# VH-VL binders against Toll/interleukin-1 receptor-like protein (TIR): the designs that were tried, part 34

Target 1, 165 residues: Toll/interleukin-1 receptor-like protein (TIR), of Arabidopsis thaliana (Mouse-ear cress) (q9ssn3)
Amino acid sequence: TKYDVFLSFRGHDTRHNFISFLYKELVRRSIRTFKDDKELENGQRFSPELKSPIEVSRFAVVVVSENYAASSWCLDELVTIMDFEKKGSITVMPIFYGVEPNHVRWQTGVLAEQFKKHASREDPEKVLKWRQALTNFAQLSGDCSGDDDSKLVDKIANEISNKKT
Key: E = the ipSAE of ESMFold2; O = the ipSAE of OpenDDE; V2 = 0.75 times the mean of E and O plus 0.25 times the DockQ between their complexes.

## First folded at step 15 (VH-VL; framework fv_fasinumab)

Design v6 (from u3 with heavy chain Y31Q S102D, light chain Y55Q; at its last look DockQ between E and O 0.86; V2 from the best seeds 0.00; counts 0 for: pae E 8.1 > 2)
Fold by OpenDDE, look of step 15:
Structure v6 (fold): chain C 165 residues (1-165), chain A 118 residues (1-118), chain B 107 residues (1-107)
Amino acid sequence: as target 1 above (165 residues)
Amino acid sequence: QVQLVQSGAEVKKPGASVKVSCKVSGYKLTQLMIHWVRQAPGKGLEWMGGFDPERGKTIYAQKFQGRVTMTEDTSTDTAYMELTSLRSEDTAVYYCATHWGDWPFDYWGQGTLVTVSS
Amino acid sequence: DIQMTQSPSSLSASAGDRVTITCRASQGIRNYLGWYQQKPGKAPKRLIYDASYLQKGVPSRFSGSGSGTEFTLTISSLQPEDLASYYCQQYNSYPYTFGQGTKVEIK
């Protein structure tokens, strides 16, 4: 595989804080990490350019933050990641950053409002795919953010290091 | 797309039990929140119970507590609703339904008529 | 329990007429109110969710409004195919409860 880790995240939420710390630590440990710049691509559909990195990654660290599910780009990316996860070609590491895993699983809380908007704008079939991906994603073992992002970063990095060996 | 297919009509005597099935397709049962709603002939809709994601368990309407049991077989993607100690007033069409998040029901079974008569 | 009072119980109108159905909740339910259409021998069909959002595929002549305790379903121009019973439902809290329904007949 070309990459050890593929980072999936909502740039607006975590690009300049948690993700920056995580990426730095992964790189410091010589973990080959793909981090896409989606800052100017809000609301865009999943691009084939992102498909390739996912296909050649061993791990997908998916950081679901408050506005992750508000982005059709993130959701399309998640669908792709979960498809590969189902095939056993990639290991998904769920990170719930500032959101309740149960809300992600059942699309409640803030996700309910986000999907209200999706339902009004998107094809119903696509929305269902997104929901399925989120539900399956939330059923995986993952970590939740707490008071110390540094500890979470170390935990993730250590887990990847151990699994990589 | 989600599809709910229910078992056929039932005729029961008072005091008997009935178990209605609801087979899910298009999605795994574990991915859905199943609810049951009934409708007496010529009457309105009545919620019987369903899965509450906040509590992580099925909740029953007080009216049916102790008499209704909702179960799921994930291996066959089938939900069940069993109602015991049947009365004539239980004569109704029983629907299974599902919804996403905190929304009203958007997928319904075709309904199962249960007739309770001596 | 939250009681949903729906009015009228029945109405008869001509094609092209404006039809209004009201639903009142015994306590505040925010916008957690849905509307269903049920044709004879069929399962209910969701028309409106969250009080005012139109379900995709539903004709634009249907609309919902309201919040708190008073809600309205409006058919701007009644069509023959709209002959059905209509129900409101609150999903603010358990137990979920429905209005008693409104039977709409076409003259």
Scores: ipSAE 0.498, ipTM 0.811, lowest interface PAE 1.3, mean pLDDT 92
Fold by ESMFold2, look of step 15:
Structure v6 (fold): chain C 165 residues (1-165), chain A 118 residues (1-118), chain B 107 residues (1-107)
Amino acid sequence: as target 1 above (165 residues)
Amino acid sequence: QVQLVQSGAEVKKPGASVKVSCKVSGYKLTQLMIHWVRQAPGKGLEWMGGFDPERGKTIYAQKFQGRVTMTEDTSTDTAYMELTSLRSEDTAVYYCATHWGDWPFDYWGQGTLVTVSS
Amino acid sequence: DIQMTQSPSSLSASAGDRVTITCRASQGIRNYLGWYQQKPGKAPKRLIYDASYLQKGVPSRFSGSGSGTEFTLTISSLQPEDLASYYCQQYNSYPYTFGQGTKVEIK
């Protein structure tokens, strides 16, 4: 496989804080990591090869933060990740960063407002696939953010290191 | 696409019970929140209850509390509504419907007529 | 319980007519109101959610407006296929409650 980890996240929420620390620690441990920062791709054409890194990764670390589900790019990516998880081709590691897992599972709270906009603008089948991906994602065993991001980073990196063998 | 298929019509005597099934296809039941709504002949719609994600359990409308039970079998993707101690006033079409996020009732079953007569 | 009152209870109109149905809540429900169409012998179909958001696939002749306690469903140009009963429904508070319905007949 070309990557150990595929990082999925909403850049504006986490790029310069949690994700930066997590990426640095993974690289420090020689964990081959693909960082998919959609906001650094401002206006650039979406590449099918970015979806291909998912296929050649052992793990997908998906950081769902406050505005993750506001992004159709993040949601499309999550659908792809969960499709591979269903096939058994990738192991998904959910991280709930500043959001309640139950709100992600049922698209309530702040996610309800984001899906109000999606439901009015997008095809119903597409919105249902997005909801399904979030619900299935939230059913997996994962970690929630707490008072110390460095401890969460260490926990994630340790778990990946232990599972690489 | 999401499809909800309910069990067939039933005729019951007063005091009996009925259990209506609602089979989900196109999606897994674990991906949906199911609610139940009934409609007496020639009357309007009445909510009976459904899954409340904030409480993590099913909430029943007060008028049915103690007589209604809503259950799910995720291995068969089938939801059930059981209503006990039936009365003639319970004669109605019973619908299952989906609840997504904060918005109820976007997909509906075809309805199950339950007739309660002596 | 929040009572939902629709008016009129029935109406008869010709194809092409503008039809307006109103719904009043006994308490403020913000914009947590849906509109449903039920054709004879069929299950209800959701037309509008959050008072004014048209569900994808519903014809643009349908529109909703209002907030708080007063809400309106408008059909800008009635079609023969719009023969149905129409219900408003609040989801601000349990128990969810429906209006008594408005039967729309085509002349």
Scores: ipSAE 0.014, ipTM 0.623, lowest interface PAE 8.1, mean pLDDT 86
ESMFold2 (binder alone), look of step 15: mean pLDDT 90; pTM 0.921

Design v7 (from u3 with heavy chain S102E; at its last look DockQ between E and O 0.65; V2 from the best seeds 0.00; counts 0 for: pae O 2.9 > 2)
Fold by OpenDDE, look of step 15:
Structure v7 (fold): chain C 165 residues (1-165), chain A 118 residues (1-118), chain B 107 residues (1-107)
Amino acid sequence: as target 1 above (165 residues)
Amino acid sequence: QVQLVQSGAEVKKPGASVKVSCKVSGYKLTYLMIHWVRQAPGKGLEWMGGFDPERGKTIYAQKFQGRVTMTEDTSTDTAYMELTSLRSEDTAVYYCATHWGEWPFDYWGQGTLVTVSS
Amino acid sequence: DIQMTQSPSSLSASAGDRVTITCRASQGIRNYLGWYQQKPGKAPKRLIYDASYLYKGVPSRFSGSGSGTEFTLTISSLQPEDLASYYCQQYNSYPYTFGQGTKVEIK
């Protein structure tokens, strides 16, 4: 595989804080990590440049933050990741950052409002796929953010390092 | 696209138990929150219980606590509602219904008539 | 528990009439109020969600309004096919509760 880790995240939420710390630590440990440099908000993520990194990554660290599910772009990416996960081609590592896993699983809380908007704007079939992906995603073993992001970063990095060998 | 198909009518004696099934199609049961509502003949709708996504468990109406059990078999995409110690007052059409967190994702089964008579 | 008081219990109106059904909650339920139509021998059919939004496929003559504790279902021009019972339901908190229902008859 070309990459060890593919980072999936909502840039607006975590690019300048948690993701920056995580990426730095991963790189420091010589973990080959793909991180998108540009965030498209138009919901179009299916460029060959974006799909390819997921296909050639061993791990997908998906950081679901408060506004992750508000982005059709993120949700499309999640669907892709979960498809590969189902095929066994990638290992998904869920990170619930400032959100309750059950809210993600059932699309409640802040996600309920986000999906009301999606339902008004998107193809019902597409919305259904997003819900499925989130539900399946939330059922995977994952970690939640706590009081210390540095500990979470270390935990993630350690897990990846151990599994990489 | 989601469809709920319930089991057939039941006739029971007082004190007996009844177990109504609700088969889900068009979507996986594991993704849905199933609720049960009953309606006595000529009467209104009464919520019996359903899955609470916040608690991650099924919540029962206090009126039915101790008598009702709601279960799911995800392998067959079938939800069940069992009501024990049946009384004549339990005679009603029982409906399964589903939604996603909040309405409008609302679908109903066709209903199952349960008649309790001596 | 949140009690839903629905009125009237029944009404009879002519085709083309404006019909109004009211539902009052014993406490604030924000806009977490739905309306159902139920025809004889059938399961309830969703009409309105979140107090004022029509479900897809529901005729535009149906409308909902209200927030907090007072809610209204309106049929702007009653049609013969609207003969049914109508129920409000709150889904603000458990246990979910329904109004007593309104039977609408067509003269």
Scores: ipSAE 0.084, ipTM 0.687, lowest interface PAE 2.9, mean pLDDT 90
Fold by ESMFold2, look of step 15:
Structure v7 (fold): chain C 165 residues (1-165), chain A 118 residues (1-118), chain B 107 residues (1-107)
Amino acid sequence: as target 1 above (165 residues)
Amino acid sequence: QVQLVQSGAEVKKPGASVKVSCKVSGYKLTYLMIHWVRQAPGKGLEWMGGFDPERGKTIYAQKFQGRVTMTEDTSTDTAYMELTSLRSEDTAVYYCATHWGEWPFDYWGQGTLVTVSS
Amino acid sequence: DIQMTQSPSSLSASAGDRVTITCRASQGIRNYLGWYQQKPGKAPKRLIYDASYLYKGVPSRFSGSGSGTEFTLTISSLQPEDLASYYCQQYNSYPYTFGQGTKVEIK
């Protein structure tokens, strides 16, 4: 595998806080980490001729924050991650950052409004796949954000380090 | 495209039971919140019960408590509604429907006529 | 439970007429109010969500308005194919309840 960790996140919500701290700690521990910051790229991030970073990662740390599901890019990425999880090719580590897992599972609360927008703008079959991916994701055992992001960062990094040894 | 296909019409005697099926295609039942709505001849729509994501379980309208059971078989993607101790007043078209939470019912079955007659 | 009351119970209008159906909730439901059209012998079909937004494929002569407890469905120019019963439904809180319906007849 080329990467130990694929980080999936919504940059607007987490780029300058939680993800920055997590990425720094993973790198400090020599954990090979791909940080997929979709909001910083113009156009396609990788060639169709090359394997997706997801395909060559051992773990996917997926940080679902308030606006994660508002992004079609994040949702498309989640669909791909969950497809590889289903095959047993990647281990998904869910992080619910400032959102309730049940709201992610059923796309209620703030996600309901986000999906009303998706339904008006997107192919219905694509939206159905996005919903399926979120429901499957929310059923995995994961961690919720609390009062102390640094403890959550350490927990994630420790879990990855332990599984590498 | 999500489709809900219901079982055929039934004629029952008072005191009998009926079990209406609702098969999901184009999606998996486990991702849907199924509800049942009936409509007596010439009358309006009456909610009977369905999956409540806040409670994580099926809830029933008080009027039908004790007589209705709604079940799901995810291996066949089929939902069921069983109504027992039928009365003539239970003569109606029974619909299954689904929604996305905080959203109207987007998909409806074609309806199943249940006639209760002696 | 939130009670939904519709007015009128029935109406008869000519093609081209503007018709309005009112729906009142027993408590505030924000804008979480949907409208359905049910043609004779058919299952209900979604028309409007969140009080005022049309589903794709719904003719633009249909419109909805309101928030809180008072809502309206308007058909700006009634067409023969609009012969149907119309229902409002709240989805603010479970159980999601329906109005009693409004039968629209074409004269």
Scores: ipSAE 0.506, ipTM 0.808, lowest interface PAE 2.6, mean pLDDT 89
ESMFold2 (binder alone), look of step 15: mean pLDDT 90; pTM 0.907

Design v8 (from u3 with heavy chain P104H; at its last look DockQ between E and O 0.81; V2 from the best seeds 0.00; counts 0 for: pae E 7.1 > 2)
Fold by ESMFold2, look of step 15:
Structure v8 (fold): chain C 165 residues (1-165), chain A 118 residues (1-118), chain B 107 residues (1-107)
Amino acid sequence: as target 1 above (165 residues)
Amino acid sequence: QVQLVQSGAEVKKPGASVKVSCKVSGYKLTYLMIHWVRQAPGKGLEWMGGFDPERGKTIYAQKFQGRVTMTEDTSTDTAYMELTSLRSEDTAVYYCATHWGSWHFDYWGQGTLVTVSS
Amino acid sequence: DIQMTQSPSSLSASAGDRVTITCRASQGIRNYLGWYQQKPGKAPKRLIYDASYLYKGVPSRFSGSGSGTEFTLTISSLQPEDLASYYCQQYNSYPYTFGQGTKVEIK
């Protein structure tokens, strides 16, 4: 188990606010955390010949924000995370940040437009897998953003800390 | 690829009920939002109802409220529409249809002709 | 209920002609308007969503425009295989309603 937490997020939405605060708090608690912003050239990297960071993590904290599902990289990552969740190999912690869980579940609201673009540009079987992953993800017990990101960060970090003991 | 395959044509007498099936293949029913639309002979399309994800339940067009029930069996990936107290004006082709959250119907079943006559 | 009125109800045109079908909504529906093609004896098929966006695989001779209450479907060069009925549909609000259809025949 090389990591306690794998963070999945859309950098554009959350890089300079929520994710920065969450990452800092997890590190402060000595929680081994993998964070790789897919939109930047930097981040944690591993050899392709080794197990993925997802596979060697205990928890996946997945922050679905307004533009998460607009990113094919985020959706590919979610499919992988949900495959491991189905096998019982990782525990997924859903975070709905500025989005309604029901809209994620059914790909409505802002996600409807994002998926129209995917359907026009991508392999249909791939888009089908992305939709399935989002629906399954939204059915898990998770947390929604509210009026205070600091409280949400504390709640997530507390939950991870408690489950490690 | 997602396909919707409906049950065969039916002939009914006034006052009877009909239950049309719509089997999903190439995907799981639990991931789809099924709606029903009918078309009387030589007429246009009429929406009857369907699953509304915002309300988390099926919504029926007012015209059919009290006579129509739309159900699903996820173990067989089959959706059903049951229309009761049939009248001759209910003679139509009944379609099931789905969408991808845009509310514009992407996939349609082949249709089921229901004929109501004395 | 939002009434959708198509014009014309039917038309007959020569191959190669430009054909325009209009659809008027009784209330504003933003751009939540789709177009369908229904060939004789077949289920409707999707053409255009959100007033102006073609589905993948739809020939480029089809186009849509409009917003609010007035919408058009245009076929820039009518082909023999375009013989069909065409329907608009609003999905702005329940109940989702269709235009009465436009039957297109080729001379």
Scores: ipSAE 0.053, ipTM 0.652, lowest interface PAE 7.1, mean pLDDT 86
Fold by OpenDDE, look of step 15:
Structure v8 (fold): chain C 165 residues (1-165), chain A 118 residues (1-118), chain B 107 residues (1-107)
Amino acid sequence: as target 1 above (165 residues)
Amino acid sequence: QVQLVQSGAEVKKPGASVKVSCKVSGYKLTYLMIHWVRQAPGKGLEWMGGFDPERGKTIYAQKFQGRVTMTEDTSTDTAYMELTSLRSEDTAVYYCATHWGSWHFDYWGQGTLVTVSS
Amino acid sequence: DIQMTQSPSSLSASAGDRVTITCRASQGIRNYLGWYQQKPGKAPKRLIYDASYLYKGVPSRFSGSGSGTEFTLTISSLQPEDLASYYCQQYNSYPYTFGQGTKVEIK
């Protein structure tokens, strides 16, 4: 595989904080990590070049933050990741950052409002696929953010390092 | 699109039990929150209970606690509602219903008439 | 428990009339109020959620308003196909409760 880790995240939420710390630590440990630095609107990120990194990554670290599900781009990316996960081609590592896993699983809380907006704008079939992806995602073993992001970063990096060998 | 198809009408004696089924199609049951609502003939709607994702368990109306059990078989995408110690007052059409993020009911089954008579 | 008081219990109006149904909650339920339409022999059908949002496919003559404890369902121009019973429901807290219903007849 070309990459060890593919990072999926909502840039506006975590790009300049948690993700920056995580990426730095992964790189420091010589873990080949793909991180999209472009913040494009409404699916403009999905070029053939962006889909390819997921296909050639061993791990997908998906950081679901408060506004992750508000982005159709993030949700499309999640669907893709979960499709590969289902095929066994990639290992998904869920990170719930500032959100309750059950809210993600059932699309409640802040996600309920986000999906009301999606339902008004998107194809119903697409919305269902997003829901399925989130539900399946939330059922995977994952980690939640706590009081210390540095510990979470170390945990993730250690897990990846151990599995990489 | 979600569809809920319920089992057929039931006739029971007082003291007996009834188990109504609700088969889900168009979506996986494991992704849905199923609730049950009944309606006596010529009367209004009455909530019986349903799954609460916040608590991760089924919540029952106090009126039916100890007498109603709601279960799910995810392998067959079927939800069940069992009501025991039936009384004449339990004569009603029983509905399964489900919702998405908003906690009102978006989809309803066609209803199951349960008649309790001696 | 939150009691939902719906009024009137029944009404008869002519096609084209403006119809108003009221639902009062015994305590504040914010905007967690839904409206259902039930035609004879059929299951309830969703009309409005969160007090004022119309479901897709529902005719625009239907509208909902209110917050807190007072809510209203309005049919701006009653049509023959609107013959049904209408129910409000709060989903603010358990147990979920419904109004007594309003039977709408067409003259």
Scores: ipSAE 0.226, ipTM 0.720, lowest interface PAE 2.2, mean pLDDT 91
ESMFold2 (binder alone), look of step 15: mean pLDDT 89; pTM 0.908

## First folded at step 17 (VH-VL; framework fv_fasinumab)

Design w1 (from v1 with light chain G34A Y53S; at its last look DockQ between E and O 0.73; V2 from the best seeds 0.00; counts 0 for: pae E 3.5 > 2)
Fold by ESMFold2, look of step 17:
Structure w1 (fold): chain C 165 residues (1-165), chain A 118 residues (1-118), chain B 107 residues (1-107)
Amino acid sequence: as target 1 above (165 residues)
Amino acid sequence: QVQLVQSGAEVKKPGASVKVSCKVSGYKLTYLMIHWVRQAPGKGLEWMGGFDPERGKTIYAQKFQGRVTMTEDTSTDTAYMELTSLRSEDTAVYYCATHWGSWYFDYWGQGTLVTVSS
Amino acid sequence: DIQMTQSPSSLSASAGDRVTITCRASQGIRNYLAWYQQKPGKAPKRLIYDASSLYKGVPSRFSGSGSGTEFTLTISSLQPEDLASYYCQQYNSYPYTFGQGTKVEIK
């Protein structure tokens, strides 16, 4: 595998400091991390001739925040991640940042309005795959924000280090 | 595409029970919220109940409380609605429909006619 | 419970006519209102959600408007295939309730 961690997130939702601190801590621990910042031009990229970063990562740390599911890019990425998880090719580590896991599972709360928009704009088949990916993701045991972010960063990094063995 | 296929028509006596099935295909039942709606002959639609994700449980319309039970078998992707102590007023077409959490009903079953006659 | 009252209960119109159906809620439901079309012998079919948003694939001659307690469904140019009963439904709060329906006949 080329990466230990594929880091999936919505940049505008997550505080710059949380994702930056998480990334820096993972790198500090020599955890090979791909940071998929979809909102920055010069983020980490892969060549079209090579396997996607998801395919060559051991873990996917997916930070689902308030507007993660509003982004079709994030949802397409999640579908791919969950497809690999189902095959046993990647281990998914859910992080619920400022959202309730049950709202992600059933696409309720703020996600309900986001999915009304998706249903009006997208093919039904695609929307059903997005819903399925979110429900499967929310079934996994993960971490929720709520305490200070530095403790959450340490917890995530410790869990990854522990699981590399 | 999500499809809901319901069990066939039934004729019942007053006081009996009926259990209507709703089989999901093209998707898995575990990803859906199934609600039940009925329509008496020549009349409008009446919501009976369904899973409420905000409360984390099935809720029933007050009119049917104590007489209706809604269950699911995810191993067969089949939802069920059972109505007991049937009355002639319960003669209706019973529909299952998908619900996406505080939303309108999207996919509907074909309906199951239940006739209650003395 | 939120009572939904439709008007008229029945109407008869010619092809090409403009048809309006009114739905009144007994209390405010914001824009959480759907319209359904039910053709004879068939299950209801979604037309409009959130009072005015057309479901994908619904002909543009259908439109909805309103918020709060007063809502309308309009068919700008009635077609023979629009023979059906039409229902409004509120989903603002449980129990979900429907209007009594409006039967549209083509002369």
Scores: ipSAE 0.394, ipTM 0.775, lowest interface PAE 3.5, mean pLDDT 87
Fold by OpenDDE, look of step 17:
Structure w1 (fold): chain C 165 residues (1-165), chain A 118 residues (1-118), chain B 107 residues (1-107)
Amino acid sequence: as target 1 above (165 residues)
Amino acid sequence: QVQLVQSGAEVKKPGASVKVSCKVSGYKLTYLMIHWVRQAPGKGLEWMGGFDPERGKTIYAQKFQGRVTMTEDTSTDTAYMELTSLRSEDTAVYYCATHWGSWYFDYWGQGTLVTVSS
Amino acid sequence: DIQMTQSPSSLSASAGDRVTITCRASQGIRNYLAWYQQKPGKAPKRLIYDASSLYKGVPSRFSGSGSGTEFTLTISSLQPEDLASYYCQQYNSYPYTFGQGTKVEIK
């Protein structure tokens, strides 16, 4: 595999804080990590001739923050990740950052509002796929953010290091 | 698209039980929150109970507690509502309905008429 | 339990008329109020959610307003196809409760 870790996250929420710390630690440990900047480029990230970074990654660290599900980009990415996860080609590591896993599972709370917006503008079938991905995602074993992001970063990095070996 | 298709009309005697089915298509039942609402002839809508994702369990209206059971078979994508000790006042059209986490109902079954008469 | 008092119980109006249905909650329910349309022999259909949000595909002649304890469904210009019963529903807390309904007839 080309990458050890694929980072999925909502840039607006976590790019300049949690994700930056996590990425730095992963790199420090020589963990090959893919981290893109989707806020700068809203177009296609992958060339049709090239394999998706997700496809060539061993782990997908998905950081679902408050506005993760508000982004159709993130949701599409999650669908892709979960498809590969279902195939057994990638290991998904859920990180619930400032959101409750149960809210993600049933799309309640802030996610309910986000999906009201999605329903108004998106194809119903796409919305259903997003819901399925979130539900399946939320049923995986994962970690929740607390009051110490450094501990969470270390935990994630340690888990990846151990599994990488 | 998501559809809820319910079982056919039932005629029961007082004291009997009825079990209404609600088959989900277009989506998996396991991802849905099913509720049941009934409507007596010429009357309004009455919520009977449904799955609460916050509590992770089915909540029943107190009026029906001990007499109603809501179950699901995810293998067949079918939800069930069983009402026991039927009374004449239980005569109604029973609806299954579901919401997308916003607590108002987006999809409804076509309804099942249950008639209780001696 | 939260009681939803809906009024009127029935009304008859002509096509093109402005129709107003009110729903009062026995206690504050914020904006956790939905409106449903039920045509004869059919299941209810959602029209309005969160007191004032119109569902996609619902004609713009329908509108909802209110918060707290007083809510209103308005049909700006009644159409023949609007013949139905209308119900409000609170989802502030269990048990969910509905208004008694308003039967709208077209003259």
Scores: ipSAE 0.811, ipTM 0.910, lowest interface PAE 0.7, mean pLDDT 94
ESMFold2 (binder alone), look of step 17: mean pLDDT 89; pTM 0.900

